# Designs tried in a protein design chat: VH-VL binders against Chromophore lyase CpcT/CpeT (cpcT). Part 10

Target 1, 201 residues: Chromophore lyase CpcT/CpeT (cpcT), of Paulinella chromatophora (Freshwater filose amoeba) (b1x536)
Amino acid sequence: MSASLSQLVHQLSARFNNQQQAFDNPPLYAHIVVNCRPLVHLLPGSLLIEQSYAMDPLKPYRIRVLRAQTRDEKLIIFSYSLSDEQKYWGSVYEPERMLKIEEKDLQAIEGCNYIVRKKNSNFIGEVEPGCRCLVDRKGVTTYIVSKFELTNKGEMRTLDRGHNPVTHEQLWGSLGGVFEFNRTTDFSKEIPYDWIEEWKK
Below, E stands for the ipSAE of ESMFold2; O stands for the ipSAE of OpenDDE; V2 stands for 0.75 times the mean of E and O plus 0.25 times the DockQ between their complexes.

## First folded at step 2 (VH-VL; framework fv_sibeprenlimab)

Design v2 (from s02 with light chain N97D; at its last look DockQ between E and O 0.13; V2 from the best seeds 0.00; counts 0 for: pae E 11.4 > 2, placed apart)
Fold by ESMFold2, look of step 2:
Structure v2 (fold): chain C 201 residues (1-201), chain A 120 residues (1-120), chain B 111 residues (1-111)
Amino acid sequence: as target 1 above (201 residues)
Amino acid sequence: QVQLVQSGAEVKKPGASVKVSCKASGYTFTSYDIHWVRQATGQGLEWMGWINPNSGNTNYAQKFQGRVTMTADKSISTVYMELSSLRSEDTAVYFCAREFWSGYEDFDYWGQGTLVTVSS
Amino acid sequence: EIVMTQSPATLSVSPGERATLSCRASQSVDTYGSSYLHWYQQKPGQAPRLLIYGASTRATGIPARFSGSGSRTEFTLTISSLQSEDFAVYYCQQYNDWPLTFGGGTKVEIK
C-alpha cells in the first residue's frame, strides 16, 4: 500500500485541463483547469487543489486542501476547507503564498473524503457514499456524488453531481457525462523525499 | 445512445468452450470497464469478472478462475468472454454490462444477453 | 464471499399499493459509514436495469416512487405506489467486497 500511496500522490500532483473535450464539445463541457500541488510544509500527503474555469484561473470556484493517507489498507483522501478561502485564490500559481497556508487554517469536511481503489494501473476515487457530503447551492442543500479516475498515462476523469437529500433528484452537475482531463504540468518533483521515507515505514 | 450488442445464442457439448462477443457503441469504449454476469434459467444473477478494455487487465470471480478468459479489441470496440470446460450447470444467459464508474460497480447499460446451452 | 438474501421470494401487490422488498447481507456491506449496495429491476426476457445505487440514490430516469434505505446488513427497496410496469423481479447487489454478489431476487406480482 506504501508504494500505491506514493504513486497516488505523484499522479495527483499536476495541472489538468479538459481543453480538447471543451473545444470539441462546447455545448456539453465547460473548459476547466484543475491544479493540484504539494503543500510541502504540511503533513505528508497534503495537496492544494484549485478548480477554475480556464477563462478565469485566478478565481477558482473550488479551493480545498487534500491529504492522502492509507487507512486499514485502503487509500483515503481527506478533504479540508480553508479559513477565508478568497485570501488563497490563485496561490497554486504562487509558491510563496502556498507556504503561508498553515494547519490551523484547515477545517475537516466530514462526509466529503474520497475512498480510493487501485484498479490495474488506475486510481479510482469516490466521495464517501451515504449522502453525507453536503453543500448549499442557490439556497438549497444538496449532497455530492463525486468520482474521479487517474490513469497511468496522466489522464483524469471526473463526475460531480448534486442531489436533493430527501428525493435524491439530481439538481446540478455533470449533465453531459464524464469530464476528461489531460495532464499539462507536472508538480510531482515538488513532493518532499521525507514524505516518501515516511510512507516506507 | 449507448449500446452493447452481444453475439447470438450457442449450443455446446460438455467439455467444449464458448466465446461470446460484446460490441460497444455510443460512448468512449476505453473509459469504462466491462463486466460479465450470467443468469441460469429461472435463477439469480452471478458475477463472473471484469475487463478494463484500455489496458486489457482482468479480474475473475474465484469460481471461474482458470476457466474464463476476457479480452478486448479496441479497434472494433469489442470485448470477448470465453468459458472453457463447459458443463451442464453453465447453461445460462450471459450478459455484458458497462460499469458507469469503475469504483461503484453500478451497471448502467447491459447487453441483450447471450443464451449458452450445454447439453449432452 | 458476502451472501445476499432477499425476502420474500414472491410478493403479491395490488396496483397503487406499497411494495416493500427486503435484502440482508451475511456481513456488513458498509465501509466508513457508507453502504455499498445497489438495486436492479429485471423484466421477463430483458437485461437488469439499475434502480438504486449506494443503497438510497436513484439512478437517472428512475421514478420517485422507488426508494432505497438501510445500512450495514439490512436494506429495503420501497415502491410507494405500484404501477403496472413495476411487475418484475428485483435484485440487490453488494460491492463492498469481491466477488460481487447478488441476492436471489424478489418477484413482484399482481395480487
Scores: ipSAE 0.006, ipTM 0.484, lowest interface PAE 11.4, mean pLDDT 85
Fold by OpenDDE, look of step 2:
Structure v2 (fold): chain C 201 residues (1-201), chain A 120 residues (1-120), chain B 111 residues (1-111)
Amino acid sequence: as target 1 above (201 residues)
Amino acid sequence: QVQLVQSGAEVKKPGASVKVSCKASGYTFTSYDIHWVRQATGQGLEWMGWINPNSGNTNYAQKFQGRVTMTADKSISTVYMELSSLRSEDTAVYFCAREFWSGYEDFDYWGQGTLVTVSS
Amino acid sequence: EIVMTQSPATLSVSPGERATLSCRASQSVDTYGSSYLHWYQQKPGQAPRLLIYGASTRATGIPARFSGSGSRTEFTLTISSLQSEDFAVYYCQQYNDWPLTFGGGTKVEIK
């Protein structure tokens, strides 16, 4: 499990881009950049994740802190929001800014953790059940249905949808379906050795 | 409704190549992986590999590596499976199947199958 | 590879009777408490049809008389009351490790 946790965090630690997908089918897929970079000064497994449109990478439409851990013999990615998150926008491009994030700035988002399983060389994560991961978009409250798959080849696939909490009707999400990302930058080498040592225990 | 429609039966000589097509409809073509599974007459099912129609990424069973090529044409929502250096033991019905993103990766829809006969 | 063994090879059952099919894996097909074991039904001249996924979940449109159970290396498909349309070959399949592998199949025929 410790080896799997280490591997998961290493594979997550990257910049991803769906440029080819977006270029091939612009009406269905926006050009997205996902940055997931280790927060080396926080507890092991901590990552800052920013999702942005490629045309405006310093203004993420989603920013969270993720923390991968083992719980009950499972891999769990805990999701946290950031207090006053705008001050950290684009900080994945400026590591010195990331250092300003403190544990006290993290607020757990109820129901938004990912349950992760390892199958072969891939990791598959899905938001925990219960329809409890709530998000407000354009004044409408929805719950998130989210899934990702990471491959050992540096590919990431994601599916994110928003549903009405009452009717369960899908209100938002990609019309094209699964987003296909490729790894463009590796941040795994930034993972502190201390993290790895902790995971080996 | 979801449909996978495969090309017609093929008769080939040993050493030749065959290319079977699988046209998808009723869903977002690029969102789901397509697998190929073959079945010799009166025999069981044998997994050959998969392709991601969007990225073109593939993974082949070791048995077929170097001899099988899977491709996709997104413009017509079609996946192709080409098998070269055909042998008599390659005589089988070849199926394409969609892998559903259920968390269990089940094959929820199948093509009707394509008979490939290899004979001298 | 994970070898899937189905038994019996042929099962003769009368209409209305219970049918029990076995599938054994050479190693566990479970990960994080979930079984990546699927059952397919195939009739002559047709493609396989998904019957059960995740060891115990019926696919859409599958009648309640079909049920799956088991974990790790031992799995069972049960047809509580065999109907005329249920005479077919049934395959189990694992998706826990590469390469994907199928059992040899169990032919359910009329007694």
Scores: ipSAE 0.018, ipTM 0.610, lowest interface PAE 5.8, mean pLDDT 91
ESMFold2 (binder alone), look of step 2: mean pLDDT 91; pTM 0.916

Design v3 (from s02 with heavy chain S102L; at its last look DockQ between E and O 0.25; V2 from the best seeds 0.00; counts 0 for: pae E 10.5 > 2)
Fold by ESMFold2, look of step 2:
Structure v3 (fold): chain C 201 residues (1-201), chain A 120 residues (1-120), chain B 111 residues (1-111)
Amino acid sequence: as target 1 above (201 residues)
Amino acid sequence: QVQLVQSGAEVKKPGASVKVSCKASGYTFTSYDIHWVRQATGQGLEWMGWINPNSGNTNYAQKFQGRVTMTADKSISTVYMELSSLRSEDTAVYFCAREFWLGYEDFDYWGQGTLVTVSS
Amino acid sequence: EIVMTQSPATLSVSPGERATLSCRASQSVDTYGSSYLHWYQQKPGQAPRLLIYGASTRATGIPARFSGSGSRTEFTLTISSLQSEDFAVYYCQQYNNWPLTFGGGTKVEIK
């Protein structure tokens, strides 16, 4: 399982871009860039993720810290928000700014962790069961469902949606289908050797 | 309205192959994985595996590895399950089921089932 | 592989009475404090119907007389005040570990 955790973090440590999909289908798919990069000074498996429109890469619409770990022989990605998000916008392009993120700035987002399964070379991640990843939007409480697939070829498929917690009807999110990303920059060489050694213990 | 419609019943000899289809409608076909579950007469449910209809990626239960092949045709929103080297023990109703979007392998919509009978 | 054991195999109950169905896992089906267990209902000639997901949450359209409880290795489905439509076979399913496995079923029949 330590080999699968190392593999997962390596495959996540990248910049992803859905340019082909966006250019082929502009009314249906926005052009999105996802940057996911190791926070080498934090606990093993920590990654800064910034999601932005390609036209405005320094103003991400979502910034989070992820932490990939093995728990009970399963792969789990823990999700954290940052206490002052705007301060860190664009940090994924500037390693010296990433180093200023501290453990105390992370707030766990309960119920929003991903359970990750490996089958052959694919990683498939899904938000925890129980519909517990709750947000209010437009005065209505929804639960967030998020799924991703990472292939060994550097492809990433994602789907994010909000649902009514009683009826399960989709209230917002991806209606045009799955976002399809390709790996455009590799950050996996930044993964500390110390993390790999810790995972072997 | 979400619907999964499967191909009709089949009778096969031992050693043959069967290919069952599952046509989806009422939702975005490529956004949900399809699982296959079978049930022998008077027996419980047995999970066979799943397919991602967008990528074509599959995961098969170890028991069926090497005998089962799942494919998808996006142009007609259809998934196929092919089981080879049939034995009498493969006589069962075969269901396709959509994974509920929560991604927790809870199957909220099922096909009507396809009876496959293997007899000499 | 996690073996799921349901008991009893058959439960004979009068209409209007309470039914209690048991599901035992050979090892814990909890991960990070959540139970990865579903309950299904199946009537003759029909596909299974999802009743309860995540051990205790009713699926859409499922009446309040159905409730689930339990954690780790011991789980219970309770049907308060059985209706004529509730006589069926009930299955538990774990999804904590691959492969996905189902219990052998509990047939609830009229006494």
Scores: ipSAE 0.006, ipTM 0.519, lowest interface PAE 10.5, mean pLDDT 85
Fold by OpenDDE, look of step 2:
Structure v3 (fold): chain C 201 residues (1-201), chain A 120 residues (1-120), chain B 111 residues (1-111)
Amino acid sequence: as target 1 above (201 residues)
Amino acid sequence: QVQLVQSGAEVKKPGASVKVSCKASGYTFTSYDIHWVRQATGQGLEWMGWINPNSGNTNYAQKFQGRVTMTADKSISTVYMELSSLRSEDTAVYFCAREFWLGYEDFDYWGQGTLVTVSS
Amino acid sequence: EIVMTQSPATLSVSPGERATLSCRASQSVDTYGSSYLHWYQQKPGQAPRLLIYGASTRATGIPARFSGSGSRTEFTLTISSLQSEDFAVYYCQQYNNWPLTFGGGTKVEIK
């Protein structure tokens, strides 16, 4: 599990882009950039994730701190929101700004953790069951259905949708379906050696 | 409605190549992976590999690596499976099947099958 | 690879009777409490049709007389009351490990 955890964090630590998909079918797919960069000063497995439109990369529509850990012989990615998150917008492009994030700024988001399974060389993650990952979007409360796959070729595929907590009807999300991202920048080299040492224990 | 329509039957000589097509309709083509499964006459099902039609990413069974090539043309919602260096034991019906990779990875829709006969 | 073994190879059953098909995996096909085991029905000259996925969930349009059960390495497909259209070959398949593998199939024929 330690080796898998290390591999997961390394594969997550990157900038992803769905440029080709967006260019091929603009009506169905927005051009999205996903940045997942290690927070080297925090506990092992900590990553800052920003999701932005390519046209405005410094204003993410989603910002979270992820922390990959092993729990009960499972790989889990814990999700955290940031207090006053706007001050950290675009910080993935300015590592010195990321250092300002402290553990006290992290707030666990109940029900929004990812359960990750390793299938051969790929990782598949999905929000934990229970329809408990609640998010307000445009003034409406929804629960998130979110899944991803990291391939051994550095690709990432995602599906994110919001559903009505009562009727379970989809209210937002990919009309076109799965988003296909390619790895454009590697941040895995920023993973601290002490993280790796910790994982080897 | 969801449909996978495959190309017609093929007759090939040993050593030749065959390229079977699978045209998808009734759903978002790029949101599902396409698998290829073959079945020799009177025999069971054998998995060959899959392709993601959007990225072109593929994964082949070890048995067919170096001999199979899967490709996709998004402009016509079509996936292709090419098998080279054909042998008599490659005689089979070849199926394409749709799979949603974020589910239980079940094959929920299948093409009608393409018979490929390899004989001298 | 995971070897899938189905039994019996042929099952002769009368219309209206119960049919029980077995599928065994050489190793567990469960991950995080879910069984990545699927059942397909195939009639002569046709492509396979998804019957059950995740060991126990009926696919869309599948009659209630079909049910699946089991976990880890032992799985069962049950047809509570065989109809004329149910005589076919049934395959189990695992999607827990590469390469994907199918069982040898069980032919359900009329007694």
Scores: ipSAE 0.025, ipTM 0.679, lowest interface PAE 4.4, mean pLDDT 92
ESMFold2 (binder alone), look of step 2: mean pLDDT 91; pTM 0.913

Design v4 (from s02 with heavy chain S31R; at its last look DockQ between E and O 0.02; V2 from the best seeds 0.00; counts 0 for: pae E 10.2 > 2, placed apart)
Fold by OpenDDE, look of step 2:
Structure v4 (fold): chain C 201 residues (1-201), chain A 120 residues (1-120), chain B 111 residues (1-111)
Amino acid sequence: as target 1 above (201 residues)
Amino acid sequence: QVQLVQSGAEVKKPGASVKVSCKASGYTFTRYDIHWVRQATGQGLEWMGWINPNSGNTNYAQKFQGRVTMTADKSISTVYMELSSLRSEDTAVYFCAREFWSGYEDFDYWGQGTLVTVSS
Amino acid sequence: EIVMTQSPATLSVSPGERATLSCRASQSVDTYGSSYLHWYQQKPGQAPRLLIYGASTRATGIPARFSGSGSRTEFTLTISSLQSEDFAVYYCQQYNNWPLTFGGGTKVEIK
């Protein structure tokens, strides 16, 4: 599990871009940049993730801290929100700003953890069951159905949808389907050695 | 074949109430929310609120709270919008519109509009 | 509330020419990578007609000369080659936050 955990974090530690997809089909897919960069000063497996439009990379529409760990012989990515998150918008482009994030700034988002399984050489992650990953939109509470796939070729596929907590019908989300990203920048070299040592335990 | 057909034009005095109807057809009435949007002459569009025809749940714009009431009669697939304490500023064309679950909640079908004139 | 600002208020264009309409939101109208921004066309004496939903998807029956682009706070409606039936008022609308709000509209008139 330690080897898989290390591999997962290394593959996550990157900048992704769906430029080709967006250019091929602009009506269905926005041009998005996803940054997952190690938070080297925090607990092992910590990543700052920012999702932004390519035209405005310093203003993410979603920012979280992810922490990949093993729990009960499972790979789990824990999701955290940030207090005063605007302070850290675009910080993935400024490592000095990321260093200002402290453990106390992280709030666990209940029900929004990803259960990750390994399929061949790929990782597949899905929000944990229970329809508990809640997000408010237009004053209405919905739960997120979210999944991703990381390939050993540097590709990432994602799908996010919002559903009614009672009826379970989809309420929001693109009908375009899966977003397809390619890795453009590797941040895995920033993973501290002490993280690797911790994972060997 | 989806249609929203609204009631005819109304002329009211200040302080009176008006009730506009919107009859839906061509789809399952209870599955889609109905919104009301008004437009003063030569002006833009103003959202008033929505109703769920199945549950009867409503959400009104703050500007109209206390004066607007939206109701639904499932037996005849009709939604009603009642506006009380009418003022001259309420003179407008009132539209009902269906919110479609495309993933983006766009207004895909509109009623033809109902002119409400408030004058002394 | 989210304030939607359209510009210009009036756009004079000759038939066959390109028309570009702008819509700006006071704050982001996006959720999880989707823009909840719609464009409507309205002709005198008629109800609005849905043109574009989700910022860039043409509604059923809308000609290819209409296209939408943008995200977050900046959006554009483009008519590649203006036809006689395209002279109308165009409204943008956000469905990301309550209350729902419309832009002031852009009147596309013949030059």
Scores: ipSAE 0.036, ipTM 0.679, lowest interface PAE 2.5, mean pLDDT 92
Fold by ESMFold2, look of step 2:
Structure v4 (fold): chain C 201 residues (1-201), chain A 120 residues (1-120), chain B 111 residues (1-111)
Amino acid sequence: as target 1 above (201 residues)
Amino acid sequence: QVQLVQSGAEVKKPGASVKVSCKASGYTFTRYDIHWVRQATGQGLEWMGWINPNSGNTNYAQKFQGRVTMTADKSISTVYMELSSLRSEDTAVYFCAREFWSGYEDFDYWGQGTLVTVSS
Amino acid sequence: EIVMTQSPATLSVSPGERATLSCRASQSVDTYGSSYLHWYQQKPGQAPRLLIYGASTRATGIPARFSGSGSRTEFTLTISSLQSEDFAVYYCQQYNNWPLTFGGGTKVEIK
């Protein structure tokens, strides 16, 4: 499954933008930029992800560290939060600041890992079940239902929705369908060769 | 308004073929796989396979391998399912269904169904 | 292939009462602690409608009276207070392994 893991990390290592969708559907879709970039000094498969409105790219509304790994012939993306997140905002544009992120700064987010499957040339991911990926939003605790699809042609589709943990009622999230992103900058050449060698084992 | 609209009912003799169409609207046709599922009268559901409308790639259930062909026409946002060498056991309602996310087979929109009757 | 067995075949229930539907898989439909099982509702003359995905998560627009539970090989769908619109056939479906397979259905009918 090492070839699929390398492909997944390659395809994730990019900047994505839903500009076409946002401009075609302004009331329904905010204009979002997603940056996902290798953290080359950390364990293999580590990526910094920042999600921002296009108008304010240095103030992401979400910053996380991801770590892609293989378990039982399936792909898992482990999710981590950063201690002192604001300190690292915008570092995805500044590799020297990215290098200052250390393993001790990472906190695993229970219940928020993605189970990833490869179908044809696409990777499809879903937050692990159990309704355990909890986030507080506007003073209310919700669990996130989150899915993505990633193609080898640089397309990415995402859906994030928050649900009441007791009633399962959707409380927030997309109403117009999935967000549709295109790859606008390629970071895959930054993937260390040592990661590729480790994955061959 | 996502819609899947299928072609009308068919009556066929044993040994013939049938081709059912499924026209999609209200979404980006090439981004979602289409599955075919059939239901014999008064019976349960049976999965037949899927097609990726962008590439034309297919995967068929083993039971139908060699008798089923699925195709897509991107210019009119339509998928087709053709079943050959029909037998009386193939009498069923045939549904197309959209897979919400590839590989996680939660069928969020279904066509209205097409009755295919195979009789002598 | 994974055989899905539902019980009972028919469940007679009065409006306002609880219905509990069972679905058993011939082998585990879990991967990494995730249960790859859906529930559908089908009314006469209609296509199936997704109720529950991933064993326990309600699809958009599904009332809170529907709940799913279970793991590995044993799953249940519970309707806590049956409404007149809930009399239908319910199917489970696994998506852990190809081919995708459905249970034989449980018909919930008025007593």
Scores: ipSAE 0.006, ipTM 0.521, lowest interface PAE 10.2, mean pLDDT 85
ESMFold2 (binder alone), look of step 2: mean pLDDT 91; pTM 0.911

Design v5 (from s02 with heavy chain N52D N57Y; at its last look DockQ between E and O 0.04; V2 from the best seeds 0.00; counts 0 for: pae E 8.3 > 2, placed apart)
Fold by OpenDDE, look of step 2:
Structure v5 (fold): chain C 201 residues (1-201), chain A 120 residues (1-120), chain B 111 residues (1-111)
Amino acid sequence: as target 1 above (201 residues)
Amino acid sequence: QVQLVQSGAEVKKPGASVKVSCKASGYTFTSYDIHWVRQATGQGLEWMGWIDPNSGYTNYAQKFQGRVTMTADKSISTVYMELSSLRSEDTAVYFCAREFWSGYEDFDYWGQGTLVTVSS
Amino acid sequence: EIVMTQSPATLSVSPGERATLSCRASQSVDTYGSSYLHWYQQKPGQAPRLLIYGASTRATGIPARFSGSGSRTEFTLTISSLQSEDFAVYYCQQYNNWPLTFGGGTKVEIK
């Protein structure tokens, strides 16, 4: 689990962009930038993830702290929200700002963890079952159905959908299909060596 | 105690199909992927593919694409491997194996093997 | 695919002697500093048994006389003092790339 955990965190640590997809089919796919950058001062496996429209990269529509760990013989990515998250918007572009994030600022989001499966150098993650990952969108509470796939070629595919908690009808997300991202920047070199050493134990 | 128990030996004619079962016990069936590996008599090991018993997702080696089908029945913790259009060269012992979450994806438990003989 | 080559095909060793088995990969089976290389032991009429995983870690219940080493493309399985129950065929296997591939095996037989 240690080797897989290390690999997972390395592959997650990047900036991703779906520029080609968005340009090829603008009506179905927004131009999105995803930044996932190690929080080197926090517990091992901690990453700040910001999802933004390419036109406004400093104002993410989603910001979370992810923490990849092993539990029950499986890889899990725990999801956390940030208290007063707006003050951290765009911090992935300013590493010194990320250092201001403390453990106390992290709030676990119940039901929003990812169960991750490793296949060779690829990872497949899905939100844990139970329809418990709730988010408010346009004043409506939905639960998230989310899946991602990472490859060692620098590709990331995502499928994110929101469903009505009562009727289970899809209300938003991925109407056009899978979002396809390419790795544009590598942040894996920022992973502290002591993280890796700890994982090897 | 983890166990994978496979179905008994099969004798088939060329062109027929064979379906081998692998019943799992001693662990959470849906938490681990199952691989199939075959071994011709006196030969080495050949990977065929894997199945996620939870989702039913499968991935097969290119060599067997179109001829192999892996399925799972959660109600009885059993995985199946069906090979169609059998040929003499398909004569082998077929093993199911559990992929463990060690971080290296090793096969920690194996079925006892099922001999499939294809002869006219 | 990654071709795994084991040598020698047959190794004749006397009880109590050291056995050294080689496994070579056509390309690196390492990812992020870890080797996805496993060793299995198979006796006649039995299924393979996991011996070493991650190139150097003994599986549960495996005696200390078994050890694995190597990285990237060159790997070695060592039996420090061969016991009677160790005469078997040993396979290496990579899980770094699809499709998964095994070596041709090394038969360790009594001299």
Scores: ipSAE 0.025, ipTM 0.640, lowest interface PAE 4.3, mean pLDDT 92
Fold by ESMFold2, look of step 2:
Structure v5 (fold): chain C 201 residues (1-201), chain A 120 residues (1-120), chain B 111 residues (1-111)
Amino acid sequence: as target 1 above (201 residues)
Amino acid sequence: QVQLVQSGAEVKKPGASVKVSCKASGYTFTSYDIHWVRQATGQGLEWMGWIDPNSGYTNYAQKFQGRVTMTADKSISTVYMELSSLRSEDTAVYFCAREFWSGYEDFDYWGQGTLVTVSS
Amino acid sequence: EIVMTQSPATLSVSPGERATLSCRASQSVDTYGSSYLHWYQQKPGQAPRLLIYGASTRATGIPARFSGSGSRTEFTLTISSLQSEDFAVYYCQQYNNWPLTFGGGTKVEIK
């Protein structure tokens, strides 16, 4: 399974954008940039992820730390929030600021981990089921159902939906609103060799 | 509103091929896998395989390997399932189904089914 | 591949009574605390309809009389007070491991 974990972290370690989709489909798709970059000083598999509108890249609408690991012969991406998130906005562009993120700054987000499966040549990640990943959207508490797909060619697709925790009715996330990203910057060379060796054990 | 609409019933002789279509609407076609499941009259459900409409990648159940071909036409949001070297035991209703993002990889929308009858 | 075994093959139940359907997997269908076990209802001449996903969560529009329980290898669908429209065949399905597989079905019929 070590080869699949290494491959997953390599494929995640990139900048992605949906420029083609956004330019081909205004105003149906916002132009989004996703940066996912190794936190080389933290435990193996740690990545800083920032998601922003392309017009405002230093003001991400979501910043998280991910940690990819193998559990029970499955790939799991653990999700963490950061204490005082705004302090770290834009750090994905500034390696010196990334190095200041410490383990004590991470707060596990209950029910929001991704279970990742290798499906042929692609990775499919889905937020753990059970309706436990709660997020407020426009003043209403919802649980998120989220999926991403990574291809071996650097393509990434994402889909998010929010549901009422009691009725299970979908409250946000349009039907068929999949974002389609292409890899534009490769951060995989930043992955420490020690992580790869640890995964081989 | 998600919808899967399949082609009409077919009658075939043993040894022939059949190609069933499944047209998707109401969602982004290339973002969801399409599975094919068949059911002989009065019998249970049998999974045949799936296709990723974006890449064209397929995975077939071992039982059908070498006889089934699945393809997608992105321009008309349509998946095709072709079964060759037909035998009388292939007489069944063939369903297409969409894999949903509930986090459990369940089938939330199904086509209406296509009856394929194989008789000499 | 994971073999799904349903019992009984046929269940005769009077309207208004409780029906209990069993589904057994040849190996665990759980990943990280979640069960990839789904239940479908199929009426004659129709495609299957998703009833319950993740062992216990009702799909949209499914009445509260349907409930699911279980984990790992043992699962149960319960219909607490059978209605006339509930006489159908019920299938369990796993999607934890490839290839996906269905149980053989339980026909629920009028006693």
Scores: ipSAE 0.016, ipTM 0.569, lowest interface PAE 8.3, mean pLDDT 86
ESMFold2 (binder alone), look of step 2: mean pLDDT 91; pTM 0.911

